# VHH binders against F-box protein At2g26160, part 44

Target 1, 331 residues: F-box protein At2g26160, of Arabidopsis thaliana (Mouse-ear cress) (q1pez8)
Amino acid sequence: MEKPEWSELPGDLINLTANRFSSISDVLRVRSICKPWRSAAATPKSFQCNLPSSNKMIETVLSPTTFFRVTGPSSCSYKGWLIRTKQVSESSKINLLSPFFRQLLTPSQQTLDLLKFEVSEIRQSYEIHIFDKYLIQGVIGKEGPSHILSRVVFLDNLIFAVGQDDKIWCCKSGEESSRIWTKIKNQVEDFLDIILHKGQVYALDLTGAIWWISLSPLSLLQFTPSIPMDYDGYDSCNKRLVEYCGDLCIIHQLRLKKAYIRRSQRTVGFKVYKMDEYVAKWVEVRSLGDKALIVARDSCFTVVASEYHGCLNNSIYFVDNVRKSVIRMKL
Key: E = the ipSAE of ESMFold2; O = the ipSAE of OpenDDE; V2 = 0.75 times the mean of E and O plus 0.25 times the DockQ between their complexes.

## First folded at step 20 (VHH; framework vhh_7d4b_2)

Design aa1 (from w7 with D30S; at its last read DockQ between E and O 0.56; V2 from the best seeds 0.00; counts 0 for: grease 24.22 > 24.2)
Fold by ESMFold2, fold request of step 22:
Structure aa1 (fold): chain B 331 residues (1-331), chain A 121 residues (1-121)
Amino acid sequence: as target 1 above (331 residues)
Amino acid sequence: QVQLVESGGGVVQPGRSLRLSCAASGFIFSDYAMGWYRQAPGKQRELVAVINWRGSSTEYADSVKGRFTISRDNSKNTMYLQMNSLKPEDTAVYYCATLESYEGDTEYDYWGQGTQVTVSS
């Protein structure tokens, strides 16, 4: 199960038209042919920026990426494939990528006929690439750096980020390396994730509490209590925010702490929590029903499993850090 | 398939030069910061030189500073390591890699197979 059926366009469904094109690579370039593909072509360009960390600025590239569901005319009437796309900066061309590993989709002797496929946009997100020269200077000549993951969201003319110091920062949007970042005052919590949900920005702290970001004044307000946690030997920092059925949920990816097991960075399971509106408490989601979760470094979202070839209900798909393959776990 | 392929290694005399190349394929090379690592027999692998995605920022280990130059050509999907004034202690297997190590996240931790550099003293 290194690559599930729905996460790659199958070769037998790719129209063989090699004698109609001079190069197979030319036909993998995506151009706006319909409204959904034109939307992908309008995705903001990658840009250099500096993300804050306490009193330092960390070189970063924010690369917009868009996930699409692609359905073929001759497939099951509703089943499709998940693809990742990124715009080529100097043209309306779009790179097609595998959803988890960001591999370029380049069949050696096959072509994709986009006029015969329908596409549905699932979500936009940002790939974040870090070059922390201060961390590097401290470890060069040794094993090398291990960065802390950053998260960014855009709202109107603002960018919100979880900085390399695990704090929430805000700046005005644009493409300028010398951007002025404002740290939201009085942050006593460390943050793991940030998300745009129903027009508002929310942040997730290390304990599993969600904070709402107010814009007037710029401040953090605790929105939920912490999720229920007990000591069970799992690393507490592997939590993510996801929208599920219109609600914010927390996904806790269970990885054993390093102190307990050699090679202990593998995922052994997941827990999913949602806020019960009736009792205003966190409730463990024991089944995703007809849905599946897609968990990648730069994006975490739900899909309806029956809309994808080979995708199983009540499942979480993620990258196994040891085998470098996509793994399915039943929730 | 993502691949990083090193080339340009060999056996040279001290004081001579070598240029290593790292050819990348299967991913968008220009999105990634890159590094050269080396591992001498019986020693831990060490980060020798790094370069950001555009080539505008670099860092070097003290042991190679002033002698080695890292560069990249994004139009050719290739990273280079120019190694001047080679010393016997530079003898190692040299690896190119993406600089994408994050705590517990290995999705984009890509490595080449390595190329041997031997400097006879």
Scores: ipSAE 0.659, ipTM 0.859, lowest interface PAE 1.2, mean pLDDT 75
Fold by OpenDDE, fold request of step 22:
Structure aa1 (fold): chain B 331 residues (1-331), chain A 121 residues (1-121)
Amino acid sequence: as target 1 above (331 residues)
Amino acid sequence: QVQLVESGGGVVQPGRSLRLSCAASGFIFSDYAMGWYRQAPGKQRELVAVINWRGSSTEYADSVKGRFTISRDNSKNTMYLQMNSLKPEDTAVYYCATLESYEGDTEYDYWGQGTQVTVSS
């Protein structure tokens, strides 16, 4: 079959066709064809949007990002590579990055021909970038988030976010200038994380309880009980949401503070909890089986370990701030 | 590989001006707020100017306010520091850096190697 010379397609037709692709995977493939296709392809753009906060000294930018599995066409192995894609706001360019680091995998002026690869979308996420003006004053803004988690969820025409006040806010997804954030009413708890699961939005509170966000009326309902865990032996416990085998789970990242290094906490362990629906109790997950847990800055998700280079069964991959490297921990 | 390369430093007399440049590569430049640090001999490194992603927002240390101007050109992956009315106290190694890290955060800042600025009569 004569390889269609897609590069010879009239520009008008290219423009019309390229703009119809909505999936990131399709856009990436389109962009890999040639320069005209690449230029014509619409890409999600990062946008500046302050998270709900009364503090004007802290600015934020939300930028969409997507995790992919990439396999070579001639690879004798079923294993692929985990990669991240990121759009550039100033252009329609989609960049390939490390899953854990904001490092480009390709030179800025070169484009990888993704048509030569099998590309599967794994996870969509949104990175939050922070501009803290208090830094110039030598004061770490008390009102700034100490940790950037997956605190933004897009659902249809709505955006949900955990604000700096640790409350859930919602706005309509529209033009940046018209976005009005509204705090969901009657919130009693403080929240740490937010996730899209099975088409619904859930939030994790400080006590380890999961809340479901109702869209009509816009409200929060407690979905699970709190986790009565005592981690007094640790300096901090970061709690995050993750989907595992179709279930919503909670990750506890246990950290110790190094007294001599400011802004450095060492991760010393992880706990994963799953809700037993029969008894309505949290049960510790002691094994991830054939899965690996990816704990990235903006997103947590599981993958089949055997499908990826560098991934092992029953393992958690995360970045240690002190070592500035990806670390593996066995659950 | 992530790289920040500072340039434009030198030796100048008090009252003169210098323009520093920082060329970025290996990451998406426009995704990062940026800043200029400086370190004088025997002193701690200090943040002197910061700029947001689009260059629409800036902030300065009191010691340089009104004299220094931070800017960026995302199309060129370059950040600038215009330094006017230089004083001997401005003598330092100036560093370009990203501003995205917080305590306990997995993100770390990228740094350049620095460029020497010497203000001397």
Scores: ipSAE 0.758, ipTM 0.906, lowest interface PAE 0.6, mean pLDDT 85
ESMFold2, look of step 20: ipSAE 0.610; ipTM 0.837
ESMFold2 (binder alone), look of step 20: mean pLDDT 86; pTM 0.872
OpenDDE, look of step 20: ipSAE 0.049; ipTM 0.494
ESMFold2, look of step 21: ipSAE 0.606; ipTM 0.840
ESMFold2 (binder alone), look of step 21: mean pLDDT 86; pTM 0.868
OpenDDE, look of step 21: ipSAE 0.596; ipTM 0.815
ESMFold2, fold request of step 22: ipSAE 0.551, 0.574; ipTM 0.826, 0.834
ESMFold2 (binder alone), fold request of step 22: mean pLDDT 85, 85, 85; pTM 0.861, 0.861, 0.861
OpenDDE, fold request of step 22: ipSAE 0.589, 0.751; ipTM 0.812, 0.899
ESMFold2, last read: ipSAE 0.612, 0.567, 0.622; ipTM 0.833, 0.812, 0.837
ESMFold2 (binder alone), last read: mean pLDDT 85, 85, 85; pTM 0.861, 0.856, 0.862
OpenDDE, last read: ipSAE 0.481, 0.727, 0.659; ipTM 0.774, 0.879, 0.859

Design aa2 (from y1 with D30S; at its last read DockQ between E and O 0.53; V2 from the best seeds 0.62)
Fold by OpenDDE, fold request of step 22:
Structure aa2 (fold): chain B 331 residues (1-331), chain A 121 residues (1-121)
Amino acid sequence: as target 1 above (331 residues)
Amino acid sequence: QVQLVESGGGVVQPGRSLRLSCAASGFIFSDYAMGWYRQAPGKQRELVAVINWRGSSTEYADSVKGRFTISRDNSKNTMYLQMNSLKPEDTAVYYCATLESYEGDTEFDYWGQGTQVTVSS
């Protein structure tokens, strides 16, 4: 049976098939097939995700985003650029954005054909957009009556999120209208972050312990012990999960409050911890070696520094919320 | 570069109307909620109106409720503020901004240069 040319498939079938791909890599592959497939291929659509407990004054939208290394076809340099991609709903165009900001790297009217470049996927993530109407009322902060999603992970047909209540919630990744968030039962800890690692979902609690999320039954199990934390001298410590050299690690972002600006916290340092599996203790990582740590708003990941323009060894790149600039810090 | 450009400001008499526009570029307009701020002389900047991504949801400050209408056209990357029944107290520089909550405590906003609205008899 002569394999039908992919271009000869009925449009409806192409659309149905193309829409089943959730990975940006898959979408890119599909887009490389032919024009009809390219047109039909779309990344997961942005959708509103409101918890049942959320009031009408707060709306949230999740949007998929992917980090890539991009190199030019004729580049004599092995170095590439770190970029972020997003696809606008109902558009077949993939937008290139700054990895840290909302900024487009290309003019809005120009389409960049990524197939002309060497593109390597680094990490898939999801941005959470929040529309808080209470802002007009001057009600800002965690003390608001509404539940806001802080972090999300997609696994198969499930979406996991850390809610404003610092608990893990789960919903089915179906149609927007049918999504019902359910709080995982018997949670005893508060959680700060969630990550997909080696096909499994893990959550970080307030004490620095990592929990594994079981899908059957849906439950949380403590995976690591807590980290002894010394916060002396710091006003806050933001804890996040990151993969480093195949291991799940914890990042402590150390911050100081500026006396006069409640909302302004200055990052003064980072600590990275890795679990020693032999002794079941957290060990501080004092050097990232040839790696750079990218601490973006919705995702943390490491890259080989030499492979990227603007990246240096043993460096952490993050956004200063006050300056709205990317800062480099040596670990 | 992210850019927000406000226009439509001017000098009007009380009771008149103005329509402000904000042209957005350098980011995916439809991915972000938007809002209008204003800053009167000697006063702090205040949020006037907000609109969600699709324009299906809006909220207003009490001071402008019933008089102002915020809207957006995503196909044009433009947000609008229809200001009716203007009052002298509405005199301010009006700013267009992206709205985003970060860590529940911080708004991450891009701002335009603003447009002056003066309501005087």
Scores: ipSAE 0.754, ipTM 0.897, lowest interface PAE 0.6, mean pLDDT 86
Fold by ESMFold2, look of step 20:
Structure aa2 (fold): chain B 331 residues (1-331), chain A 121 residues (1-121)
Amino acid sequence: as target 1 above (331 residues)
Amino acid sequence: QVQLVESGGGVVQPGRSLRLSCAASGFIFSDYAMGWYRQAPGKQRELVAVINWRGSSTEYADSVKGRFTISRDNSKNTMYLQMNSLKPEDTAVYYCATLESYEGDTEFDYWGQGTQVTVSS
């Protein structure tokens, strides 16, 4: 199935996408120095490191980014806008970006007093930017380091990441100049995603099993069975972890194994699974209820749809990796 | 509204020099590693020079090592390619691009429109 029906997406997303954020996105750029911004966000700095990849160490920057809900000063509605922000280096200024594409919002000459707006932190994460100098050696690396862009997790003084070898690596977070990465021993599976959940680090393997990462000793312990593999014809590499209603869930983005479109696979749907802990079996989540799922490039989280302008319930908002378009699908 | 705009191409004689520029807008330029690609008629696109976000690490294709120099000025959101000792085999359309991908063959990289470089007598 190459052409799912996405015909309602542009109209549904006009108020959700920060790149289409009207006057407030333009004004926020002008007033990014205001104090309320500092109270809502931690002030971490970028980390430069070498993320491990098989026989190579890939130069990487972990750049902090924060998602906010911004509500206006009007007393009539609690609805807000979703934005992504990044701190300007060594400055109190903040860049405003689209939440899905890391694109700067269009500047405007208009101003608003940002102190009259409320900002609510949704989550802080890290953008992963890589420099793979080995790409110069040929076309062979066109399928290159997609897994290097998986989520990075901080716990205490440790950084966890999935390398391009699809294995989990760990290092101390300290000063950027001397990091030493350690591969967790005895990894029999390949991994797709990693998440911090209730103070513990969990990883998702290719089969849809979740593994707990023990810190002493540093090891992996299988936490759940694999998800059901009922979807013949779809690849298994498009799974992500998300917290939903206090539980870890798996999002399986259904892409056909073979794309008949020139440059990319088309997404035909999503399945969401949660663990029924009483019977130790995966259960399909058939409705998100009053929530929506935001699948951004480097982050995946839920929102209460009614708290956002133009956000529809029981919906998944994700990126078309071909056209830089935000697409909505009903679960 | 991300844009990468190349300039500085032209027709030159063998042995001469050209400097290409790539002006960037619509994204945080200093967050991205960058590269120059080239594509000659009838040939596949090849990556000829790359530079990290700070400009502290570079690499070149063997065919241009010692002749080409990539650089960037993050305060001007501009990347450069100084091309010295040009040869007829350097004739191509040159593209600047970001170097970043997700599960794809560079489809999430931003690309310029390209600038023609022709080296002939």
Scores: ipSAE 0.608, ipTM 0.829, lowest interface PAE 1.3, mean pLDDT 72
ESMFold2 (binder alone), look of step 20: mean pLDDT 86; pTM 0.873
OpenDDE, look of step 20: ipSAE 0.011; ipTM 0.325
ESMFold2, look of step 21: ipSAE 0.521; ipTM 0.796
ESMFold2 (binder alone), look of step 21: mean pLDDT 86; pTM 0.874
OpenDDE, look of step 21: ipSAE 0.500; ipTM 0.760
ESMFold2, fold request of step 22: ipSAE 0.541, 0.567, 0.577; ipTM 0.798, 0.817, 0.839
ESMFold2 (binder alone), fold request of step 22: mean pLDDT 88, 88, 88; pTM 0.895, 0.892, 0.893
OpenDDE, fold request of step 22: ipSAE 0.240, 0.722; ipTM 0.626, 0.891
ESMFold2, last read: ipSAE 0.535, 0.571, 0.576; ipTM 0.813, 0.827, 0.818
ESMFold2 (binder alone), last read: mean pLDDT 88, 88, 88; pTM 0.895, 0.887, 0.895
OpenDDE, last read: ipSAE 0.000, 0.738, 0.725; ipTM 0.214, 0.883, 0.895

Design aa3 (from w7 with S56K; at its last look DockQ between E and O 0.34; V2 from the best seeds 0.00; counts 0 for: pae O 5.2 > 2)
Fold by ESMFold2, look of step 20:
Structure aa3 (fold): chain B 331 residues (1-331), chain A 121 residues (1-121)
Amino acid sequence: as target 1 above (331 residues)
Amino acid sequence: QVQLVESGGGVVQPGRSLRLSCAASGFIFDDYAMGWYRQAPGKQRELVAVINWRGKSTEYADSVKGRFTISRDNSKNTMYLQMNSLKPEDTAVYYCATLESYEGDTEYDYWGQGTQVTVSS
């Protein structure tokens, strides 16, 4: 499908307000005076760390990012645009980015003045960048590396990460130079995703079971059974956690195994699972109703489709490998 | 829109030097590890040098080690490749690219269009 990005970038609003204001500092005024932009908790800055993987330490940078809904300045319309933001590391300034890619909005050095916009925070997450010297040393002089994407969550004074070994590691979020990672003990499964949900950390294993991470003591407790096995013909490693209607759900992005198609994997569909609390069984979510599912690189969340320009109900928006573009699939 | 634009290629005699530049725009350059690739006629593309986001960690292919130096200036959103003691086998199109990860069927690397380097007597 060749679909225009439905609400990834501000529409014609960039031309209207950017022509008036050509400074990054004008954008950052929204953080200091607009209540919807400011969080009660301090926003952490980007920092470099060494993310563990078995007995190896992998250079990484963790960069906080926040998704917002932005509504236009000249109307009482409640339809808005989805944007991603990232704080400039030496400054109180904020860069505006496309939500599905890490592209800067306003590439002509013009900046939106968000003072005239209403903004709503949707989700905070982290962008993760990896420099795996061990992988690089093995492939330099050849095609180059392919890295596995990691996930990171903050809770209290702790940082939780899925390491390059698919295990969950934890450290204190204090002084960077003293950061020591500890593998959570008794991990019998490999993990695909972690999420902060209602003040608690949950992890998703490769079988589709959700685990709760207890802080007292620091441990993993299986929270749900595995989803119904439907691995045949599809890669089992493409599962994500998402909040839907206040509950945790599992998204299985269906990619054909390369052995079956003899070419690059492609997404052919999605399955969404929700726990039926009355029978303690996974059931397939047949429709998202008035919502759409946003599957971004570093976060997965739902939106009310009618609140966004060009967003369709009962839809999943994700990135297509073939054209590196945003694609919509109806659930 | 993201752009990576290479420059500084040309024709040079063996033993001489060239300096390639890669100008980046449309993304936050400081967050990305970067690499130089090259593709010689009739050969597969190969990664020859890499540098992390801070410029402190580098790696080189054995074929260029000691002769090539990768560097970056984050204030100018530019990466460089200093190529000394050039040999005819260094003849290739040189590409600038990010070193990133991918998720499933999606790669997130950005690529330049390439600059020709020709080393001939």
Scores: ipSAE 0.530, ipTM 0.800, lowest interface PAE 1.8, mean pLDDT 74
Fold by OpenDDE, look of step 20:
Structure aa3 (fold): chain B 331 residues (1-331), chain A 121 residues (1-121)
Amino acid sequence: as target 1 above (331 residues)
Amino acid sequence: QVQLVESGGGVVQPGRSLRLSCAASGFIFDDYAMGWYRQAPGKQRELVAVINWRGKSTEYADSVKGRFTISRDNSKNTMYLQMNSLKPEDTAVYYCATLESYEGDTEYDYWGQGTQVTVSS
């Protein structure tokens, strides 16, 4: 069957159709059709906003990023590749990136014809970039990371983030002029992570408790109890939220406490906890089974390992000391 | 692979001008503040100029203020250093680098191979 000449569709129809796609993968597919469709299809834009909890107008950019599974057209293998995309703020170009690093994948500079590939979305997220800290008036900023490690969540017209004060902040995602951050009131806990789960926003506090964010009124309600954090000889300061088999789970990244140099802090393991709904207690997940856990800076998610090249069952992939690392969970 | 490639160096007489270029590839150029460093023979590497990711904010070492101009074209993934009124003391290998980049919790910078600038009568 001759492929339809989609370029011959009326412009109005193209515009109407292209703007109705909500998934990044669909947008990418649309953009791969032809120039008219590409022009009509709006890509998710980066958002400029102030840093939460800062009284200073620190320029912060929220850049959309998406993890994809990509399979080749002639591949007899069911296995695909894990690929990350990011939109470059100024050029509106979508780049293909390593899932764990900010390195471009070849041929990321070329237009990807997604019609030749099978593409499915795995995870959508946003990277938080702080730029003003690099060059403040008369001073080069050398303090802190260039990226905020916590995730941001978009829900409808709202953006949620963990601020530098370890509190949850919310702003409207509309016009730039209306992007005023508001701290949720009556927060006593400090928070480490935030996630969108089943259409709701949840936050993880330092004690390992999950909080649900109510939108009306804007408030935090404790959803789960705290997790015991006593790991002898280990630092579990890095805690993340992840969806696993439809449930919210907590990941504790374990590092050796006595590292003389912060850079020498080696990840030695992970603990994963799942809530037992029947007893309302956290239970350790000792095996990921056929899944692999991806722990990136701005994203955390699970994949079926057999569906991806280079993925092992019951494994956690993460970045440690600028290197991709993998830990296999021990039963 | 991340690459920074400097060009435009050479031998010039005092008072003349040079324009250095730094071509970046293998990473999202727009995400990074960039800078020029230089290292003269027998001296430590020093910061010469920095520019933020948007190219709107710049800073210079006192020794080059008023003479050097850092700029960038993000559409070309290229950073520039316009060097005017060159002096013998500007003689050095000039390096292009990213500033304050992080992978995970680790700070890193990408560096070019450098380009030689020689100012001599």
Scores: ipSAE 0.032, ipTM 0.414, lowest interface PAE 5.2, mean pLDDT 80
ESMFold2 (binder alone), look of step 20: mean pLDDT 83; pTM 0.843

